# Ledger of designs, part 238: VH-VL binders against NAD kinase (nadK)

Target 1, 268 residues: NAD kinase (nadK), of Syntrophomonas wolfei subsp. wolfei (q0aze0)
Amino acid sequence: MKIILVNNRFKENTEKKAQEIAGQLSALNVEVIIDNGLDEPYAGTVDFIMVLGGDGTMLRAARRYGQRAIPVLGVNMGTVGFLSNIEINELAEYLPLILREEYSLEARMMLEVAVFQQQSLLTRVFCLNELLLRSNSPRMLSFALEISGQKLEPYRGDGLIVSTTTGSTAYSLSAGGPIADPQLDAFIVTPVASHIINKRPLVVSPEREISLHLLEEREAIIGIDGQIKMDFGAENRVLIKRAPHPLLMVNLKAKPFFTSIDRSLQRQ
Short names: E, the ipSAE of ESMFold2; O, the ipSAE of OpenDDE; V2, 0.75 times the mean of E and O plus 0.25 times the DockQ between their complexes.

## First folded at step 16 (VH-VL)

Design NN8 (from CC10 with heavy chain T101V, light chain A96S; framework fv_ixekizumab; at its last look DockQ between E and O 0.01; V2 from the best seeds 0.00; counts 0 for: pae O 11.2 > 2, placed apart)
Fold by ESMFold2, look of step 16:
Structure NN8 (fold): chain C 268 residues (1-268), chain A 122 residues (1-122), chain B 112 residues (1-112)
Amino acid sequence: as target 1 above (268 residues)
Amino acid sequence: QVQLVQSGAEVKKPGSSVKVSCKASGGTFSSYAIHWVRQAPGQGLEWMGGIIPILGRADYNQRFKGRVTITADESTSTAYMELSSLRSEDTAVYYCARGHVWKTSHGYFDYWGQGTLVTVSS
Amino acid sequence: DIVMTQTPLSLSVTPGQPASISCRSSQSLLRDIGLNYLHWYLQKPGQSPQLLIYLGSDRASGVPDRFSGSGSGTDFTLKISRVEAEDVGVYYCMQSLQTPLTFGQGTKLEIK
């Protein structure tokens, strides 16, 4: 059996705990690959991914492995978030179930993001929470949004967020978007500091394609899950679709999403 | 409680197709593979294939390659098995079963449907 | 494909006496993590199969403790310590280590 342990090497307690867990698993003849962000994603076949840390570490795991149909377990290291299932102090209790594969799965929609320069593909990435388009200067952006070829009236403001339902509790929320049930598949399109009052957040079918481009020369950036940034200019377009595969999140312990919303938001 | 209910018995002519349904209730449909197992009269059990509903992907016993199609409809919690180009040797009881694991390997079948008799005769 | 071979194919037992069924696989069913992907089912007359033993030795919910599974690798045994009338039927082993999943031929247990 082969497992990837994903941690954040800049947090001492996660690095130490990852080594401890790797030792425990190795004693059970489980091969362990540690992904602390330094190396390229492991390319070989694995049975399971264990994410040690908060939502940010899960976002990196999702981008690296989310399209490979591998179960991913979020293990909370003391910070309450939206993407963990069990606490680190519960891992020993659940380890036998993990080895026996006695768990259920919850699908979480991901975005496929393709950035072009003119007609040439520059980058294709996947994300779990959101894509952010924002100004990188004191000036507002003027930009076009198309949904399945349907051109909306131009936007003007600081930017735009296109998120999954999972991402509805992240940046989209602070920009005025709704909290969405993560079991729904949808895009949530949330303007950032819109100059135009009638540009309300939109909830859009996951079967749509979303396109963005600037209408005038401005310095902008594309942010992905708050962790990847790319310069974006008038020569660029971005296309956003539902990713081919959802993230397969492991469910070992009941996760009371609606009754825990306030607590989870306060601890992020 | 998990329950698997299959469609009723079928009588078919050689060369035709049959589609058997398996409706799951009392649990999460997407989390577990649904398998199809057949049993010819007086014979043992034979695995035909299974579907991973969360991925919409089926795996097949190569013995049936090209004749079996296994699908799932998450909105109705129903799996389907279609067997084409029927022969008299395909006369059997067809069972659906739920594996305890999300994928088609490593599982054991903790819940079984009641079985569907398919009779292929002239 | 992994071939599963059961012996005996038929067994006649006096009530209260023990019974033992052997299942042999053409390849080891043991993963390095210590799990054997071998399972036992009982098909009572006129019924669907039901799970008895999974992962070599674990009893399914509601299965009496007179049923036990043992063995590892390629050789597995199902034992009934004291056969009762309700135990009649056909017993199958199945491997799930890899696809295609394969069953033994079955062992018919009768009361003498």
Scores: ipSAE 0.685, ipTM 0.854, lowest interface PAE 1.6, mean pLDDT 91
Fold by OpenDDE, look of step 16:
Structure NN8 (fold): chain C 268 residues (1-268), chain A 122 residues (1-122), chain B 112 residues (1-112)
Amino acid sequence: as target 1 above (268 residues)
Amino acid sequence: QVQLVQSGAEVKKPGSSVKVSCKASGGTFSSYAIHWVRQAPGQGLEWMGGIIPILGRADYNQRFKGRVTITADESTSTAYMELSSLRSEDTAVYYCARGHVWKTSHGYFDYWGQGTLVTVSS
Amino acid sequence: DIVMTQTPLSLSVTPGQPASISCRSSQSLLRDIGLNYLHWYLQKPGQSPQLLIYLGSDRASGVPDRFSGSGSGTDFTLKISRVEAEDVGVYYCMQSLQTPLTFGQGTKLEIK
């Protein structure tokens, strides 16, 4: 068995723990790779991904490795969030199950985000939570939203969020989006401070495609999972689809989503 | 909570053997090592050996010259330490302890048994 | 074998005062992964040893913050910022860098 540990390179305690865990696993004849902010994702094959940290670390791991259809376990290290399954102090207890592959998997839809300059692809990213389009100035944006070729009325506001159901409890929630069952596959399109009061979020089928572009010569920013940022102008367009692969999240311990929402949100 | 419960006190004759058991509960057995440490009356701690049950690998303190045998039964989460050719100098409290397993070495002992007194006398 | 040497072997401390115990190893306990394989235990009178500090400086669960471990390589120190009556016992350092695992002689802490 080969396991990759993904930790938060900005938190020394996660690095130290990764080293400890790596040592333990190695002693049990498990090959371990540590991704502590590698320049490139580890290219070799692995059987299991263990994420040490919080939601942010999971988001990064999902973007880096999610396309490989490898089980991903979130191990919380004293943070709050929605994406960890067990706590670090529980790892030893569940380790035998991991090694014997006695766990359940939950498929989480990811986004495929493609940003273009005219017809040229600038970047393509898979992400677990959301794509954010926002103004890079105090002035509101005017932009076009298309869903499966259907042109909606132009949006005016600070921006727009396109989120997965997993991401519904992230920035989309702060912007007034609905909380979605993570077992559903859907897009959530949430306006950010819309010019139109009471502009409603949209719940969109995962089979559809979402396109965004600016209707004015203003500078905007594309944000992905709150970690990737790029400039977005009038010559750019973004296309959002369901990723061809879901993230396979390991479920070792049952976590009742709806009964824990308030607790989790209060801690953020 | 993790607990290590050892077998009761033993009184043995010189030249005989003693086998002490250590049953673990409240946690995983296979993910950790079980070590044996003894303490003669009024003396310090002496490591005897340890076993990693999942690997079936045991390490020994060579000072015992092969008199120590450590085994583990995963099905019962119990480790055993047998000491043969007993001498009066073997009179001590014997502790089992749960140890972390690391790549190139053993780890620290986070839980200890209550100890087993073994008395060797003619 | 790695020899562990503790100093002092005994100390008497007035409650509320600090205490310091030194542990020296005959070779470096610093591993290539950057961890010191040095641990501290306390054996209270009539009890089994209990873990205080592991990997040189990490406090075990339930251990008061008045206990701290420091050092690297061959020289390590256990400090108690404010000694309490419950801290009475024998303190042991242990190396787990290589077999056989070895302990220091022990340091007996008493209250004045």
Scores: ipSAE 0.000, ipTM 0.491, lowest interface PAE 11.2, mean pLDDT 91
ESMFold2 (binder alone), look of step 16: mean pLDDT 92; pTM 0.947

Design NN9 (from CC10 with heavy chain T101I, light chain A96S; framework fv_ixekizumab; at its last look DockQ between E and O 0.01; V2 from the best seeds 0.00; counts 0 for: pae O 7.7 > 2, placed apart)
Fold by ESMFold2, look of step 16:
Structure NN9 (fold): chain C 268 residues (1-268), chain A 122 residues (1-122), chain B 112 residues (1-112)
Amino acid sequence: as target 1 above (268 residues)
Amino acid sequence: QVQLVQSGAEVKKPGSSVKVSCKASGGTFSSYAIHWVRQAPGQGLEWMGGIIPILGRADYNQRFKGRVTITADESTSTAYMELSSLRSEDTAVYYCARGHIWKTSHGYFDYWGQGTLVTVSS
Amino acid sequence: DIVMTQTPLSLSVTPGQPASISCRSSQSLLRDIGLNYLHWYLQKPGQSPQLLIYLGSDRASGVPDRFSGSGSGTDFTLKISRVEAEDVGVYYCMQSLQTPLTFGQGTKLEIK
């Protein structure tokens, strides 16, 4: 059996704990790959991914491994977010179930994001929470949104968020989007400081294709999960689709979404 | 609790097809693989294939590949097995069974349907 | 395909006496984490198969402790310490290490 342990390399306690857990697993003849973000993602066959940290660490794991149909367990090491399932001090209790593969899975939709320059593909990335298009200057953007070839009236404002339901509690929420049940598959399209008063958030079928491009030359940014930034200009467009595979999140311990909303949002 | 209820017996002519349903109740349908096992009269058990509902992916015993299609409908918690180009040797009881884990390998079958007799004769 | 071979194919047992059924696989069913992917089912007359033993030696819920599974790798044994009338039926071993999942031929147990 082979497991990836994903940790946050900027926190010394996380690195020590990852080594301790790796030792426990090795004693059970489990091969362990530690991913602290510095190396390329492990390319070989893996049975399970264990994420040690908060929602940010899970977002990185999802981008690196989410399309490989591998179970991913969130292990909280501090402030409880939306994506952890068990606490670090409970891990020993659950290890036998992990080894026996006796856990349930929840599918979480991901976005496939393709950025083009003219007709040429520049990059393709996957994300769990959202794509953000925003201005990189004090000036507003003027941009076009197309949904499955249907051109909407132009947008004008600070930007736009295209979110999964999992991402509905992240930046989309702050921009006025709804909280969505993460068990639903949908896009949530949320304007950011729109000048156009009738532009409301949209909930869109996951089978649609969403396209964005600027209508005027402006400095803009595409943000992915609040963690990756890409320059975006008038010669670019971005195409957003449901990713080929969902993130397979492991459930070992019941974590009711609706009763945890206030606690998770109030960690400021 | 967990229960698997299959569709009723079928009588078919050679060359036709049959589609057997398996409705699961109790528990989360998409979290467990659903398998199909057949038993010809007086014979042993033969695994036909299984589906991983959360991925929509089926794995088949190569003996049947090309003639068997296994699907799942999560909204109704129902798995289906369709066997085409029926022959007299396909006369058997067809069982659905739930694997105790999400994938088609490494699991054991903790719950079985009641079986569906399919008779192929002219 | 992993071939599963059961012996004997038929047993006739006096009530209260022990019974033993062997299952051999064409390759090891033991994974390096210490689990054997070998399971036993009982099919009573006129019924669907039912899980008896899983992962080589663990009893399913409601299975009496007179049933035990042992063995590792390629050789596995199901033992009944004292056979009762309700134990009649056909016993199958199954491997789940890899697809296609495969069963032994079955061992018919009868009371004499």
Scores: ipSAE 0.619, ipTM 0.824, lowest interface PAE 2.0, mean pLDDT 91
Fold by OpenDDE, look of step 16:
Structure NN9 (fold): chain C 268 residues (1-268), chain A 122 residues (1-122), chain B 112 residues (1-112)
Amino acid sequence: as target 1 above (268 residues)
Amino acid sequence: QVQLVQSGAEVKKPGSSVKVSCKASGGTFSSYAIHWVRQAPGQGLEWMGGIIPILGRADYNQRFKGRVTITADESTSTAYMELSSLRSEDTAVYYCARGHIWKTSHGYFDYWGQGTLVTVSS
Amino acid sequence: DIVMTQTPLSLSVTPGQPASISCRSSQSLLRDIGLNYLHWYLQKPGQSPQLLIYLGSDRASGVPDRFSGSGSGTDFTLKISRVEAEDVGVYYCMQSLQTPLTFGQGTKLEIK
């Protein structure tokens, strides 16, 4: 068995723990790779991914390795979030189950985000939470939203969020989006400070495609999972689809999503 | 809560053997090592050896010159330490301890048994 | 074998005062990414040893914050900021860098 540990490169304690865990696993004849901010994702094959940290680390791991259809376990290290399954102090208890592959998997839909310059693809990214389009100035944006070729009325506001159901409890929630069952596949399109005061979020089928472009010469920013940032102008367009692969999240311990929402959100 | 429960006190003759058991509960037996440490009366701690049950691998303190045998039964979460060719100097309290495991070495002992007194006398 | 040397072998401390125990190894206990394979145990009178500090500076669960471990390489220190009556016992350092695992001689802490 080969396991990759993804830790939070900005938190030294996670690196230390990763090394400890690696040592322990090695003693059990498990090969371990540590991704502590590698320049490139580890290219070799692995059987299991452990994410040591919080939601941010999971988001990074999902972007780096999610396309490989490898089980991903979130191990919380004292942070608050929705994406970890067990706590670090529980790892030893669940280790035999992991090694024997006695766990269930939950498939989480990811986004495929493609950003274009005219007809040229600038970048393509898979992400677990959301794509954010926002103004890079105090002024509102005017932008076009199309869903499966259907042109909606132009949006005017600070921005727009396109989120997965997993991401519904992230920035989309702060912007007034609905809380969605993470077992449901759907897009959530949430306006950010719309000029139309009663502009409602949209719940969109995962089979549809969403496109955005600016209607005026303004400077905007594309944000992905709150970690990737790029400039977005009038010559750019973004296309959002369901990723061809879900993230396979390991479920070792039952986590009651709906009964724990208030607790989790209060801690953020 | 993790507990290590050892077998009862033993009185042995010189030249005989003693086998002490250590049963673990409240945690995963296979994720840790079991070590044996003894303490002669009024003396310090001496590591005898340790076993990683999941691997069936045991390491020994060579100072015992092969007199120590450590085994483990995963099905019962029990480790054993047998000491042969007993001498009066082997009179001590014998502890089992749960140990973390590392890539190139053993780890620390986070839980200890209550100890087993072994008395060797003619 | 790695030799562990503790100093002092005994100390008497007035309650509320600090205490310090030194442990020196015959070779460096430093390994991966700054981890030191040095651990501290306390054996209270009539009891089994119990873990205090592991990997040089990490406190075990339930250990009061008045206990702290420091050091790296070959020189380590266990400190008690305010000694209490319940801290009476024998303190041991242990290396787990290589077999055989070895302990210090022990340091007996008494209350004045």
Scores: ipSAE 0.014, ipTM 0.530, lowest interface PAE 7.7, mean pLDDT 91
ESMFold2 (binder alone), look of step 16: mean pLDDT 92; pTM 0.949

## First folded at step 17 (VH-VL)

Design OO1 (from LL4 with light chain Y34F; framework fv_patritumab; at its last look DockQ between E and O 0.95; V2 from the best seeds 0.84)
Fold by ESMFold2, look of step 17:
Structure OO1 (fold): chain C 268 residues (1-268), chain A 121 residues (1-121), chain B 113 residues (1-113)
Amino acid sequence: as target 1 above (268 residues)
Amino acid sequence: QVQLQQWGAGLLKPSETLSLTCAVYGGSFSGYYWSWIRQPPGKGLEWIGEIYHEGSTNYNPSLKSRVTISVETSKNQFSLKLSSVTAADTAVYYCAREGLKHWTPYGMDVWGRGTLVTVSS
Amino acid sequence: DIEMTQSPDSLAVSLGERATINCRSSQSVLYRSFNKNYLAWYQQNPGQPPKLLIYWASTRESGVPDRFSGSGSGTDFTLTISSLQAEDVAVYYCQQYYTTPRTFGQGTKVEIK
């Protein structure tokens, strides 16, 4: 069995804890690869991914490994978020179940984001929460949104968020979007400071293609999960689709979403 | 270990349609752009166009009126048709993959062996 | 369309000496957010397809000897062979993949002299 252990090298003690856990797993004849964010993602075959940290570390793991359809376990190390399943002090209790593969999986939709220079692909990025299009200057944006080739009336404002249901409790919520059940597959399209009164948040079928482009020359940014930033100008377009594979989140401990929602949001 | 195998007729008469096929082995067909490039004898390289596995295309404007690139995803194949050929279309034709590292293009990393197509007259 | 201009058209270099090939694009091929130039260099031996040498202007493809290096950014790029070997006799092409159509330089023939 081969496991990737993901941590954040900028958090004190996560590096030490990752080494401790790697030692424990090695003693059980488990091959361990540590991904602290410094190096390129491990390219070889892997059976399981363990994420040590909060939602931000999980977002990075999802971007790096989510399209491999490998079980991913979130292990909380202090800050309670939406994406961890067990606490670090519970790991020893659950480790036998992990090794015997006695757990269930919850699928979480991801976005596939393709950024173009006109018709030429610049990059693809996968994300778990959201894409943000925002102004990178004092001026507002004028931009076009198309959904499966259907052109909506132009937008004017600070930007737009396209999120998954998992991302509904992140930036989309702050911008006025709805809280969505993360077990649903959907896009949530939330305007940011729109000056057009009839631009309400939209909930859109995951089978749609969403495209964005600017209608006039402005400095803009595409943000991915609040962690990746890309310049976006009048020569660029972005296409957003449901990613080919969902993130497969390991469920060892019951985490009732609806009964814990107020508590989790107050912590954020 | 990705390999491209290409085939098609090597001798054509003026006004005929050039037709070449490229098959992909040892790797994923999905997720990549697949290109055709040609090289007239003793001359440089000219990009003809590309196709994504879902079927969307980009063509060189200089050839767009005569070019069709298509895909047969179930067979991991893509094809080039160039209509109304003349002697100026005599070239070695290559298929190639637009390579990706971490989902970002980095150039054409795999090439077919090339097919010499001669247009007589 | 981005035009790619190489210089010189041909180059003769003594064995073991430095060879330098220049490539200029008519507009920038730099994507600033990733600090990546969408510029590749290819080597083509007679009767062979092109072979990718350098990508993102300065990164060597796997298996390429370290005597090959690329440099430059934006519109001006250089391929350097630090110590020319007999097997380096070939035609070299730069190519941009920032926009469509993809465009190649006209090529530079490198010979031993």
Scores: ipSAE 0.700, ipTM 0.870, lowest interface PAE 1.6, mean pLDDT 90
Fold by OpenDDE, look of step 17:
Structure OO1 (fold): chain C 268 residues (1-268), chain A 121 residues (1-121), chain B 113 residues (1-113)
Amino acid sequence: as target 1 above (268 residues)
Amino acid sequence: QVQLQQWGAGLLKPSETLSLTCAVYGGSFSGYYWSWIRQPPGKGLEWIGEIYHEGSTNYNPSLKSRVTISVETSKNQFSLKLSSVTAADTAVYYCAREGLKHWTPYGMDVWGRGTLVTVSS
Amino acid sequence: DIEMTQSPDSLAVSLGERATINCRSSQSVLYRSFNKNYLAWYQQNPGQPPKLLIYWASTRESGVPDRFSGSGSGTDFTLTISSLQAEDVAVYYCQQYYTTPRTFGQGTKVEIK
């Protein structure tokens, strides 16, 4: 068995714990790769990914490894979030189950975000939570939203969020988006400070495609999961689709989403 | 290792339609843009167009009116049609993959061997 | 369209000597967000398809000898062969992949002096 430990290099406690766990796993004849985000993602085949930290670390892990159909376990290390399944102090208890592959998987839809220079692909990003289009100035943006070829009325405001249901409890929530069942596949399109008062969030089928481009020569940014930033101008276009593969999140411990959501949100 | 194999008629008369096919082996067809490039004898390279595995296309404006690129995903193949050929279309035609590093294009990293197409009366 | 212009058209260099090829784009091919130039260099031998040598202006493709290097940013780029070898005799092309249509330089023929 080969396991990747994903930790946060900026948090010493996660580094230390990663080394400790690596030692324990090695003693059990498990091959371990530690990914602290400094280097390129490990390109070799692996059987399991263990994420040590919080939601941010999970988001990074999802972007780095989510398309490889590898089970990903979130191990919380004292943070509040929605993406961890067990606590670090529970790892010893569940380790035998992990090694025996006695766990369930929950498929979480990811976004495929393609950014274009005119019609030329600049890059693609797969992300678990959301894409944010935001003005890079105090001025409002004017941008076009197209869903499956249907052109909506131009948006004017600070920006727009396209989120997965997983991401519904992230930035989209702060912007007034609905809380969605993470077991549901859907896009949530949430305006950010629209000048149109009645502009409401949209829940969109994952089978549709979402396109965004600016209608004016203004500077904007694209944000991915709050961790990646890209410049976005009039010459750019973004296309959002369902990622071809979901993130396979490991469920070792049942976590009732709706009964715990209030607690989680209050603590954030 | 990804390999491209291409085939098609190498001799055409003026006004006929050039038709070439490229097949992808040893790698994923999905997720990539696939291009056609041509090179007249003793001259440089000209990008004809590209197609994404889902079927979206971009064409060189200089050839757009005559070019059609299509995919057959079930066979991991994509094809080029160039209508109303003239002597000016005589060239070696290459299929190529635009490679990705971390899902970012970085150039044409895999090429077919090329197919000489000669247009003569 | 972004026009690519190489210089010189042909270059004769003695074995073991440095070969330098320049490429200029009519507009910047730098994507500032990534700080990456969408510029590639290719080597083409007679009867063969082009081979990718350098991408993102300065990164060598796998298997490419260390004597090949790319430099530059924005609109001006250079391919350098630090010590020309016999097998380096070929035509070299720069190419931008920042916008469509993709465009190539006219090519530079490198020969042994």
Scores: ipSAE 0.900, ipTM 0.959, lowest interface PAE 0.5, mean pLDDT 94
ESMFold2 (binder alone), look of step 17: mean pLDDT 94; pTM 0.957

